# Designs tried in a protein design chat: miniprotein binders against o43075. Part 6

Target 1, 293 residues: o43075
Amino acid sequence: MNALNKIPFTRALYHFSRFRSFTTSGWIMSGHNKWSKIKHKKSANDQARSLQIGKLSQGIILAVRQEGANPELNMRLATLLESAKKISMPKSGIENAINRGLGTAGSEGSQVHFIEYEAMHPSGVGLIVEAVTDNRARAASSIKHILRNHGASLSTVKFLFSKKGKVEVNLPPEKRDSMKFEDVLDDAIEAGAEDIVNRPKEYIDEEDEGEFLILTEPSSLNQVAHHFRSKNYEIKDSRLIHIPLEETAIDVPAKDSVREDIQKLIDDLYENEDVMFIHLSILNSHFLPILDE

## First folded at step 3 (miniprotein)

Design e1
Fold by ESMFold2-Fast, scan of step 3:
Structure e1 (fold): chain B 293 residues (1-293), chain A 83 residues (1-83)
Amino acid sequence: as target 1 above (293 residues)
Amino acid sequence: SPEEIERLLYKIFELLRRVLKLRDEGVSPEEVERLEEEILRLLDEVERLQKEGLSPEEARELRKRIQELEDKVRQLEEKLRQS
């Protein structure tokens, strides 16, 4: 019996203690949060850029539909727009996506659907695949095909997870040198956050990853995100996630061939135009790169 | 008080982070590993006492143990600065 995670702000310590081999990293699971790691290998390819623009467009449409077109009030939209600027997405494309989200650009093709696919890999790793698509049949067919290629089958796996909100933040730029972890912790408590994870700098790889990951109850996500924004923190991401339940979470598979297959499955899924995010039932997969000892 | 438990948890978290940094920099690997284990054991004890209730005497003992760990970590950090 390990009760460390029953104390809110000790969860970060518990998670870090599980990964003692940071000085000898041999294997890292890429794409476990987002497909951003893949784009560096394909950034010179026009097809890769087209895929990135397509995914950002679908994400913007959904974000606007859910919480409106003002990025100062919609943190998810704000981070998507920043990502669009970094890849030099055309302004007309961004405007079209916003208008489609508002329903003002015409109804044909303006409807996007959020779908979660649940699957089990032969290794015992459960996964939840988030998709945003204007064509349900295409998404279902292509995602099932990718899963089958890796021996994975559709299976109910949500019971292996707890739904939480996450806010990824960096310290306010002007206070980076003066602000200590204790100050961040105080702000998190005041905001009504459930937990805080301090990510070591060497493990901040993605554009949507911050120095601090703030966990919330799902219904408190917007409240907590707005509080941090009001304190001038840089919001890197704000979204709902599926966190593995510790009682049923599994460790990284020990066999190299199995780990490689799971990585290839994740990579193949993220190359699909409809796939936005993947959640794995591997312990700490949302907090740190998965390293084996 | 819940505030006292929260202060203890924060100090333990800060100590663990500092120890992990010393590990990454290769300072006294054997000693750093022992400190990491001791800090994690302290965390388990604070968690248990939060549920069962913390006496003033237990709080005083925990503060002393944390201070001893802070002193040991500081000595290793000083050793790193002088290298």
Scores: ipSAE 0.000, ipTM 0.118, lowest interface PAE 17.2, mean pLDDT 74

Design e2
Fold by ESMFold2-Fast, scan of step 3:
Structure e2 (fold): chain B 293 residues (1-293), chain A 83 residues (1-83)
Amino acid sequence: as target 1 above (293 residues)
Amino acid sequence: SPEEIDRLAEKILELLLRVQKLRDEGVSPEEVERLLEEIYRLADEVERLQKEGLSPEEARELRKRIQELEDKVRQLEEKLRQS
């Protein structure tokens, strides 16, 4: 499925917020108080880092509970641990999360739950919001509040999607100059993948997105990810996704105000401590970021 | 003097931006975090001294810490240029 050939003519784009690092581009503003700027940036960085650590901790707990503590056998855990190392999550915190995932029922106060919230935006865009939380009531209340702020409401939308595995990869560093798309395609076929999508570099999020998206059957996700790792590809992400069905997927909304509202909705949801991932019923949303230019 | 403390503030902001660039260019997240923590500590100290006044001894100590931080940042920048 090569959906990248259908890139819109317009240059107005959105970007999906996912475990994002804080940037300094919004820091530079006219003003006389340099210390105010430094304090605001420190506070924002501390908050963003604490949020990311909390989400990674809950993600690690869930991944370990689902498929065990061995990252060689659990590719979701492997990618979460790599993300934790990149943001310098304390080793004690990582070990605590792994131990909590391995713990007996009731080994700590709150249980961690995986919940999917289904919603419809007034534009006709369906959303599936993945949450991992130790407090179901808090998650439900806060997520519903965010949805309502954007006119979205809970609604059954899973019928708009097909569940697939997704592995995002970059070429092995030593093969970057020699490997062509056909070589990557051959590796994907050998791995048992269903499809491969190549992203133009201009649309790749620097930190968390790979140049190639490998689509798999859900049950084949770990197998395919292991195959690519064995061939020294850099694994940027490995997870289950809800991919829009072609017959009911919609294009990126034409009105700037609608696109801006959807972007804000996504950003607001990712700022929530329980939200792990968002799936949109927009055509190519998992292949192409929507970036507000 | 107020001009002296403003110059220290400007140098700290410059180092903040340089460390952010090192982070973006792939320097160890752990090293970057340590450098950012020291930068924020220096910023807090300069803000305190801006309100309370700055002695020549305190100015010398701050300049020394800023210089040490600048040297560490420069060393990391040089390592990136070699790779």
Scores: ipSAE 0.000, ipTM 0.354, lowest interface PAE 12.8, mean pLDDT 75

Design e3
Fold by ESMFold2-Fast, scan of step 3:
Structure e3 (fold): chain B 293 residues (1-293), chain A 83 residues (1-83)
Amino acid sequence: as target 1 above (293 residues)
Amino acid sequence: SPEEIERLLFKIWELIKRVEKLRDEGVSPEEVERLMEEILRLFDEVERLQKEGLSPEEARELRKRIQELEDKVRQLEEKLRQS
């Protein structure tokens, strides 16, 4: 169901006329390309879990360094801590990561960097690879090596994307039966959001994806996320994202060999300990077959 | 030359992996730290020259420094094999 088609308020639609809804073919964003998909490689469960814990540790260190150790004020930290609990990350590991972020332990080797690598695949698909690392040279060298093995080269590609904030939310549990889409839209407008998308249940693939995707200006991300939390929405994720521009985004049909080539590149990149998120200039990027039963 | 920069970065990545393996195999933490520090300084110079442009003379000097690091790492690998 496309709930945006049922909005009764002309005034609200007039202010948010650019609001887009899902089609039966999905959506045109890269939001589903995340290292959490490593779990599809179940034959390597111990290695996959160790890799996930390492990535979560680095993410927590960076989040704490940037916005402090209070998860109620730091939405990125809150979502990372929830992810850590779901994979049963040891409490000592979580505490150590928080302390390293605060600079209270291991300051000599604990400096963590957030880096974005831009690359172009021979198919014309642009990639933005988000890395969090305590070793810039290792991250850059290994990521460039992986990209080169797949024919991709580092190249400026940000012009293929629009930088936005995203907040993934579920309805407050107590209001699931009483709250209508127009109520969510009103909360989004009040919060200062740019767009709202109602995600069909069939397209909720990951634990960090919600029933509603709220798009914001980058500078408004924390304001909008805080507003939804204050209304008791369940926040599934809050982060910056690069959304493909429709005019230059590539449509990759399911049968296209390019899909397999790109999937292999994404898989190799996510096995790298420093890679946190990948943005692709592909229409319907969530249709990439990354799940392996 | 973009191709030359990529080649240098590949060699740096290989050196980092080899040094991390030496660390895991029990080589002195002090020696591992010294090697990693040299590699990081070399990486910073390659990254700077990627932005500013790389002359043939600068490329030759960088290749020489990488070769010297490769020789040091190889010697440590050899000693570890003999123990």
Scores: ipSAE 0.000, ipTM 0.360, lowest interface PAE 13.0, mean pLDDT 75

Design e4
Fold by ESMFold2-Fast, scan of step 3:
Structure e4 (fold): chain B 293 residues (1-293), chain A 83 residues (1-83)
Amino acid sequence: as target 1 above (293 residues)
Amino acid sequence: SPEEIYRLMEKILELFQRVEKLRDEGVSPEEVDRLLEEIMRLLDEVDRLQKEGLSPEEARELRKRIQELEDKVRQLEEKLRQS
């Protein structure tokens, strides 16, 4: 159980983008059918928003259960509440999620469970699917169904990964033009970090992704995150992750059709309301997207 | 940001709902069709910018176009309310 999981806002948005199916070229070909495309867009937007609010609610419940309801003491909760405010999530919904996390909102069926599913894809790519759900049986059934639809079988795959802490950061706004990588590296060393990765701008697609990925021992995660916060860095995310071991990691771009199959599987999994994070035994997948050919 | 793009998309789709309601309430098909075509152009632009990235200047231009469309819709809504 890692208390620091965060809802990836842009994953729900990515699903929404895929769902839209309306480009200028498509509309040129079927101008008289434009109303059908607008109706589809509206439906897709409503679904994406509901999914996003649902995932955000689950994240708030989990964050509160693990570190309490005070945002000043619970950095993940503070970030989730800011995300909820940005998407105009109703105050009643936020309050209900906090109360459910505290165990004060109700009785049976309001408890949230953290579950990890391990699976192997036919290509040899291992997956760890992190889910947060108030209905364990529903989550198990639906996630296993998605996995089977893509040929993936339940299998122990944690041996393909190393468990690490990650802190995603952006430079302090006041020092953005003056700080160099060397300065960030010095702060990381002082904090007790194990590694630092500079993410290229073109690969910063997710709300929870920063300019720098700071890797830590699992037990040092909160210490390192607090250190960067004290130096006025913007904390984009702080959580435990599974990093693929280089010795067994698959390079998906080198294989015919595998990239497309894996991308479809990931998309289907993130469309599921209970899925929070997916870890893949694909080389560098913890900080780079699976690139299209 | 992804949130900014999503908020712009939400505003445009809210305008779509309001224009569709105007059609149901008896506003002329010609006026409704013009508004819906502008909505489609805005949605296409948001889709393009989501893929290419949204600058602050492009965000300001989109907000301006959305506001102009919102003002037109509001005026039609008020015209219906008065009759």
Scores: ipSAE 0.000, ipTM 0.272, lowest interface PAE 14.7, mean pLDDT 73

Design f10
Fold by ESMFold2-Fast, scan of step 3:
Structure f10 (fold): chain B 293 residues (1-293), chain A 83 residues (1-83)
Amino acid sequence: as target 1 above (293 residues)
Amino acid sequence: SPELIQELRDFVRILKEMIDELRQEGVSPEEVRELEQMIRFLEDIVQELEKEGLSPEEARQLRKEIDRLKQEVERLRDELRKS
């Protein structure tokens, strides 16, 4: 008896098609090149994970310092801890970040700083770059360098935005097949939200994005987030954001080369260890992807 | 690494035995052609592994792909015998 003796009863043509699909993947035709690619991808993934853990650590420190160490009362901390769990961040790293936020284990000099950098891209798109850093000079120098490499310059741009709270949610798992948009809207109204956006599934590809985006006044953020939590919604993210004002927001068409230029800038900024979030004065940038290519 | 090389050699042996069985049962040379190409690919991988090793993660990924291939080969063998 050999290990290959249990094949399900299906059509030979279908199995030949699957086998051809396997060979078409290029794996059988260039083994050495495939293994070299796997090695490079692993290194890149390890680096990306290390970067993400570093950013989560800094974010946890800041969240704890601002609103305390109890995730039940601090929704930003709760979402950061959930993200940390999903990437299997070491428990000791999480505990160290919380302790540093409380100031119980580290020196006061080890504290992190929240900084917003304002910049203007040559296209007229304004950017607000949120950074969390334990070294202000390093963050300023490196972020400015990235901005200059893409032709962007420091400039006051907050007047192009309105500050709001956002809560990203998914439907409660047990009610996913029974809840309609109207039910979510009713919960949002009860919570005191300003607006609700139903995001199409093709535009949900980030870990911190939900099926519904709930907008609030800044002072109502925690109230609205806790209300959705109490209704058993999955909270994907809860934070303050800068939403572009319609009157000055730039509508960047899909075919515009400006989209590619801005995306390259954003990618470079997010690879920086201190950069946490970027706000763009592009119409509907928070509701739809900036690029769909 | 030596254990993985042996596992690959065993897989190649099983594939060669299977091709012989299918050919004796009336399956055409054309129908087993892609299985023969799989054998050549696996032999190439063995040669590369003898020159250099894999990291533990790369070895894990290779073992996972070998398991997938074994399942596909079992499905194909049974279907070729039935058709």
Scores: ipSAE 0.000, ipTM 0.159, lowest interface PAE 12.7, mean pLDDT 72

Design f2
Fold by ESMFold2-Fast, scan of step 3:
Structure f2 (fold): chain B 293 residues (1-293), chain A 83 residues (1-83)
Amino acid sequence: as target 1 above (293 residues)
Amino acid sequence: SPELIQLLRDIVRWLKELIDLLRQEGVSPEEVRELEQLIRYLEDLVQRLEKEGLSPEEARQLRKEIDRLKQEVERLRDELRKS
């Protein structure tokens, strides 16, 4: 047996890799692919555009219901409205979504429901699938069908996660050349953030992804988001997420076939009209992809 | 906190000693480079803590991570020296 293949050595490298995941800039992983890459490709066709408009509509309804119709006070709504504008979503569709969020629909059958589906993949990866739907039975049936096609079963997995606030930001335009990571870190500490991560450029492929991911306690989300806005940062996204608990988080599966199956499961789920967000019990999956080419 | 800063400095010192032992065992430059980057990160973290400090929750989480790193480094150092 080679001394370099000792179990302690591989465990130390594993621990160092995990520690690096919560570090400041300098050694963040750089991959060749992003799990959102396939999602972007689909936006080029008519079916993909229809799906994207439907999901934006559902997202707007939910955001308005949670924090009101004023985008100046509702950061999540503000980012969704910018996304709608960029894909040229009809104004009538946006107005209808806002009105439905305000409860002017007047019927249970005209309302959207927020549902979380919990599942376990055969690899030991836990999933939380966030859905917004006007038809609970359709959503449940279709999502469960997709899960079963990948061997995933419904199971209680929330104990593998901690609920956190997430703020995605870009540097203030006027300070882009002068501001260093250390300065962003100082602003995050002042705001009361729990953690800050610099996102590798190759992983910034969605409109709601920023150069920096700021993690907060759930109750501090709005306070932290407004603090960064007051410092003239561009807010790309602000929402609650499920982040893997460090004690039970698993690394990206070592087997290529397993990573590819999980990626296909994610892709199949995002093709569903009711699916809004997916959370994985994989370490750092909230800011890094699971598939590197 | 002063306690966390001292622990981080101890970890940096132990990691530098570990790198010396690994180089003597013929570990690849690539594998050692990741440990060298960890040292740089921890030195930067020490500077940040000296200026600003951390929230109580951040300090708790960091102490847990430092204790875990300390135990792992001490174990690896002992095993390499005994081999």
Scores: ipSAE 0.000, ipTM 0.247, lowest interface PAE 11.5, mean pLDDT 72

Design f3
Fold by ESMFold2-Fast, scan of step 3:
Structure f3 (fold): chain B 293 residues (1-293), chain A 83 residues (1-83)
Amino acid sequence: as target 1 above (293 residues)
Amino acid sequence: SPELIQELRDIVRLLKELIDELRQEGVSPEEVRLLEQLIRWLEDLVQELEKEGLSPEEARQLRKEIDRLKQEVERLRDELRKS
């Protein structure tokens, strides 16, 4: 019932958000996997590549520890392995990360930890920073330093969000010319999804992002992801996210200087070795680039 | 664009009608929140367009998105009728 009522209107919210700001030239980009889009990776490619490989290694270790080493049963591992292949991560590095994940329970002194840091920016934008680290103290210290450089501080902000599962998919290759949005919607309803977003093609990073975003209850994430995989959809991402609550979500900050500072904060956080993902209390930030055109 | 503003007002009316239909079917307030948010955004857009117009290209794109939204409303209404 919920899926039936919500699904079409999340897409509509995106299309109309594009028309809310006709005069501003500045962009704030918040989305999944932004560390893969580090702005200086071409000018400092060896350092950027090393950083990306390090983050993928830690992510793979955690994913294997949580749900095992079989990518057919572990969708998070499957998406991380595809990301590793795209940046040509050495197979030995991937294998070592998987083996470390399998052996982690026996070696407590060097375990990988998943941590969420909650922070508030002076603009009123709340942030949840996902970190994966082998050193909690280093991660806390470095992330606090970055936050302070932008006037942000650690603060309880989870009340601004709702926890959801997100699956990003592309149509099955053989069906791309025959499937309509109605067909995808039917598959989403059958899977038990809560919502679906169809991104306009101009806002899709085709290498990293899916055409359709499927929202789920957190406990239903794997069920929904496997359902779409069984229908031969291409799974681009599968993860838990924090969606801003509509009643407390901030619209795109009106001042260019504030938008630029938030963008710099996000970029600085993603350059940190321990930071994996960032959630912002900006309306639709997880589905869409926060636009104006 | 008076025509575009009228099309926006018309879709807002259709969405309000859809909310009433959903509430008659016993849908909770939480389940219609995305529709209520969309209505607020469209009403804000009407006020913005009353102050400044769109280029012909922007107007064409906005009309296209309004037509898509009308199709989504029709699809949801059809699905409600099946239940």
Scores: ipSAE 0.013, ipTM 0.409, lowest interface PAE 7.7, mean pLDDT 73

Design f5
Fold by ESMFold2-Fast, scan of step 3:
Structure f5 (fold): chain B 293 residues (1-293), chain A 83 residues (1-83)
Amino acid sequence: as target 1 above (293 residues)
Amino acid sequence: SPELIQELRDLVRFLKELIDELRQEGVSPEEVRELEQFIRLLEDWVQELEKEGLSPEEARQLRKEIDRLKQEVERLRDELRKS
């Protein structure tokens, strides 16, 4: 135990990832891509933009209902509003979503539900599919249909995961050239974080991923996120995630056909209007792109 | 750059041997997790560098990082021996 305290492997990963991002940008341009986000970004397609606006609207309604309408106190809302601005979502649409979140929920058709669907793929990969929907029956039916098309079925899989908070951050703009990893690590320790991961720049999805991923206990998520914001870090995302347990996590399936099927399953799920996020029981799936086509 | 790629392969082998030593000393899976993740990143990078090759500037930067990593691994090994 004494030796591991002297060389933080997270620090070694940071220095390595910084070097790799400098030398391997050509590798990513060779056709490797980030698998978990492929379908969300096609602004040239009106249908894709309409889908993205619908999902953002549902996310905003839920975030406001859970933690209120003030984005300074509600980090999830702040992140969703930034995403809405980047895709030029109409202000009236944003205001309507906030107002619906503030309304009396009751049994009205405007009520939005958060649901997690648990599933198992034939390869042994477990999935947790986060859905936000105004129609539970439609969401369940559509998601089950997509799963069945890939031989996957609803099954209890939460035992394969540990629930954690994550905060995705970028360095404060004014300190981007002066701040070192050690300074970020000190801020994370001060905030009460559990771990810090430096993501290679080539693997960052600039919409919702930062240079640093901060892991927290679920109950500490808001505390840690607010601490980083108070230090003028840019918060890219703040949410609960399901991290695979190391004892039962699997490596990326060795067969190309299996990897291709899992990628297609994820793509098909993200094309569904109710699906917001997908967690996989594959090692490092939250940190790195892990599937090749 | 074949020499640098070989040095990376040698470093990966050395780190795998270090994990085996740590497991024999009773270090928990949790404590070696970061090192195992790091080895996987290095293995993937070696495969890609073999496929695409290196520019002279990339080779220069890689040598500096290999030397830094070797120093960090030697510090870890020295501390394990002092236990």
Scores: ipSAE 0.000, ipTM 0.220, lowest interface PAE 11.0, mean pLDDT 72

Design f6
Fold by ESMFold2-Fast, scan of step 3:
Structure f6 (fold): chain B 293 residues (1-293), chain A 83 residues (1-83)
Amino acid sequence: as target 1 above (293 residues)
Amino acid sequence: SPEEIQELRDIVRYLKEWIDLLRQEGVSPEEVRFLEQLIRYLEDLVQDLEKEGLSPEEARQLRKEIDRLKQEVERLRDELRKS
């Protein structure tokens, strides 16, 4: 390789230093708003469990339709199946979802749709709501209703974000005591990743969060994820994500009443059966436990 | 190309001085290790570029990356002053 092939390494190190040295965990966590908050309810009641199973079923159908039924090749499916196992989702339910995902084309009634709803909150915080639904009209009506109840309205907000791929990984089991961050960084650069962030253990809250977060260009997501898999890393999650642009992101301090208003909106959205993930144009860790601790 | 290479050398010198300051202020070994890794990478890059040379397009791309690196180094320095 010639000297210029090393310039991507400089860029990766540059991005890592920006996130790693100063509130890197907070930055990672601020982009990580998803329906998994339901998991943190102190006891699984029947309603919460039914909602979670419904969302997992829809997610599995979509994941299978997009990349097939083999969890070894479909990392999003592998993550969803692990979540299903954690909540003891019935095997028949999992099998039915996989079979629906494999279904023959041409039946609109058996199809699930991926939809992004863009909205603006009165505070200036933009949000992108990812929904998976078998009924587009119902999803649009319900989500719009929730947004309006909190003063938010549908509006173009993608310009407040940068679309990236993310891969969450843990070290290969056999190399856990011998691999250093520099080794992971080398693997990330070889894979064509854009950035890498090391997450301290105390900030790993969700089952689909890994010790390392690998950022990619959207078109490189599958390439990077498969490269890490080929190196025997444990893949915790692989998906597209909307990262807030620093120049337009809203800084919401812990004492600001806007923080409570946004949190209530997020909570209501995640209680909706079709909502899978929410991206917020908020700076850093102001919305996260690490800022309050 | 010679101008871009000299700017990389200047950045390396700045980073070495900055690492000494960070150690004095009690910054963790892991954070300092990252900057040491960056320095080694940049020294290798300088050596390779001196031997191979650059096309005009490659020189423009390198200039752009150098400017980004300078801005990031200055940002990290400012954050250190505030801590």
Scores: ipSAE 0.005, ipTM 0.199, lowest interface PAE 10.7, mean pLDDT 71

Design f7
Fold by ESMFold2-Fast, scan of step 3:
Structure f7 (fold): chain B 293 residues (1-293), chain A 83 residues (1-83)
Amino acid sequence: as target 1 above (293 residues)
Amino acid sequence: SPELIQFLRDLVRELKELIDELRQEGVSPEEVRELEQLIRLLEDFVQYLEKEGLSPEEARQLRKEIDRLKQEVERLRDELRKS
């Protein structure tokens, strides 16, 4: 029954989907890397920096609570600490977040909650909004308000997705000129990964995306991430994601006004202090930029 | 490239034949889902190539990928015959 080799076929599907996207969405060179540009602009502003520090603090608290305070054993924590260093987050802030995650700061650490909000946009795009918050009522109220401003409403949409683990990796610097895709594929198979995707450089968000995206069963995420780290790969991100089911995934909306509204909705959601990540029921949104100018 | 379009059409035909063979062996519809999705993408890509073109580098890379997929299809057909 397992005669099908999923890794070669999924890689081919990704490769051909890229060319299909150029035909369907009218992609142009100037439309690439919208997500990276938005994140970079936010990091350059004092208000945006304060927002990013707040989100990193809450992310560190959650990561420590889930897998402990040792970044050598906790890949999510390691990536968050690297992000904190990049934006020059105060050492006291990092230490306070770690202590809250451990419960060392008393009842304060126990107040952080992970919540997923499910929503549907009028265009038929389903969204799963990941929030980390110390105030459930504030998060629910503000997120619902943002959704309503775009005609979107809370709705059950998890049936449009499959839950997977993802590990974003870059080649070890010393091996960048010597390692081929087949070597990375061998390491992925040895680790127990389900799939591997090679991202073209123009589609990489350098903050949290790597040259290779490794897909795993949810229960195998830590095993796969640790295996890649043991081989000296740079781990850019390690997390659970919601991947659109191919049967129900929609293509990027054809109307400019609809694409602009979805982009604005996503931007408004990421401006919210509690929102950490957004999953879209658009085909290949987790691999490629989904919207053009 | 007329040659590349013909290679893609040949691959689509072979994939459809493989799906029919897999169904006859009792493989579930869910287990052939990936192959069905690949056929749809390849058919869309044929339409793209009929209207647009690829650079010589893109054409070479795609040709290598088509050859790899043809080899995988032949391997799966051989395994079905042995079972």
Scores: ipSAE 0.013, ipTM 0.366, lowest interface PAE 7.8, mean pLDDT 73

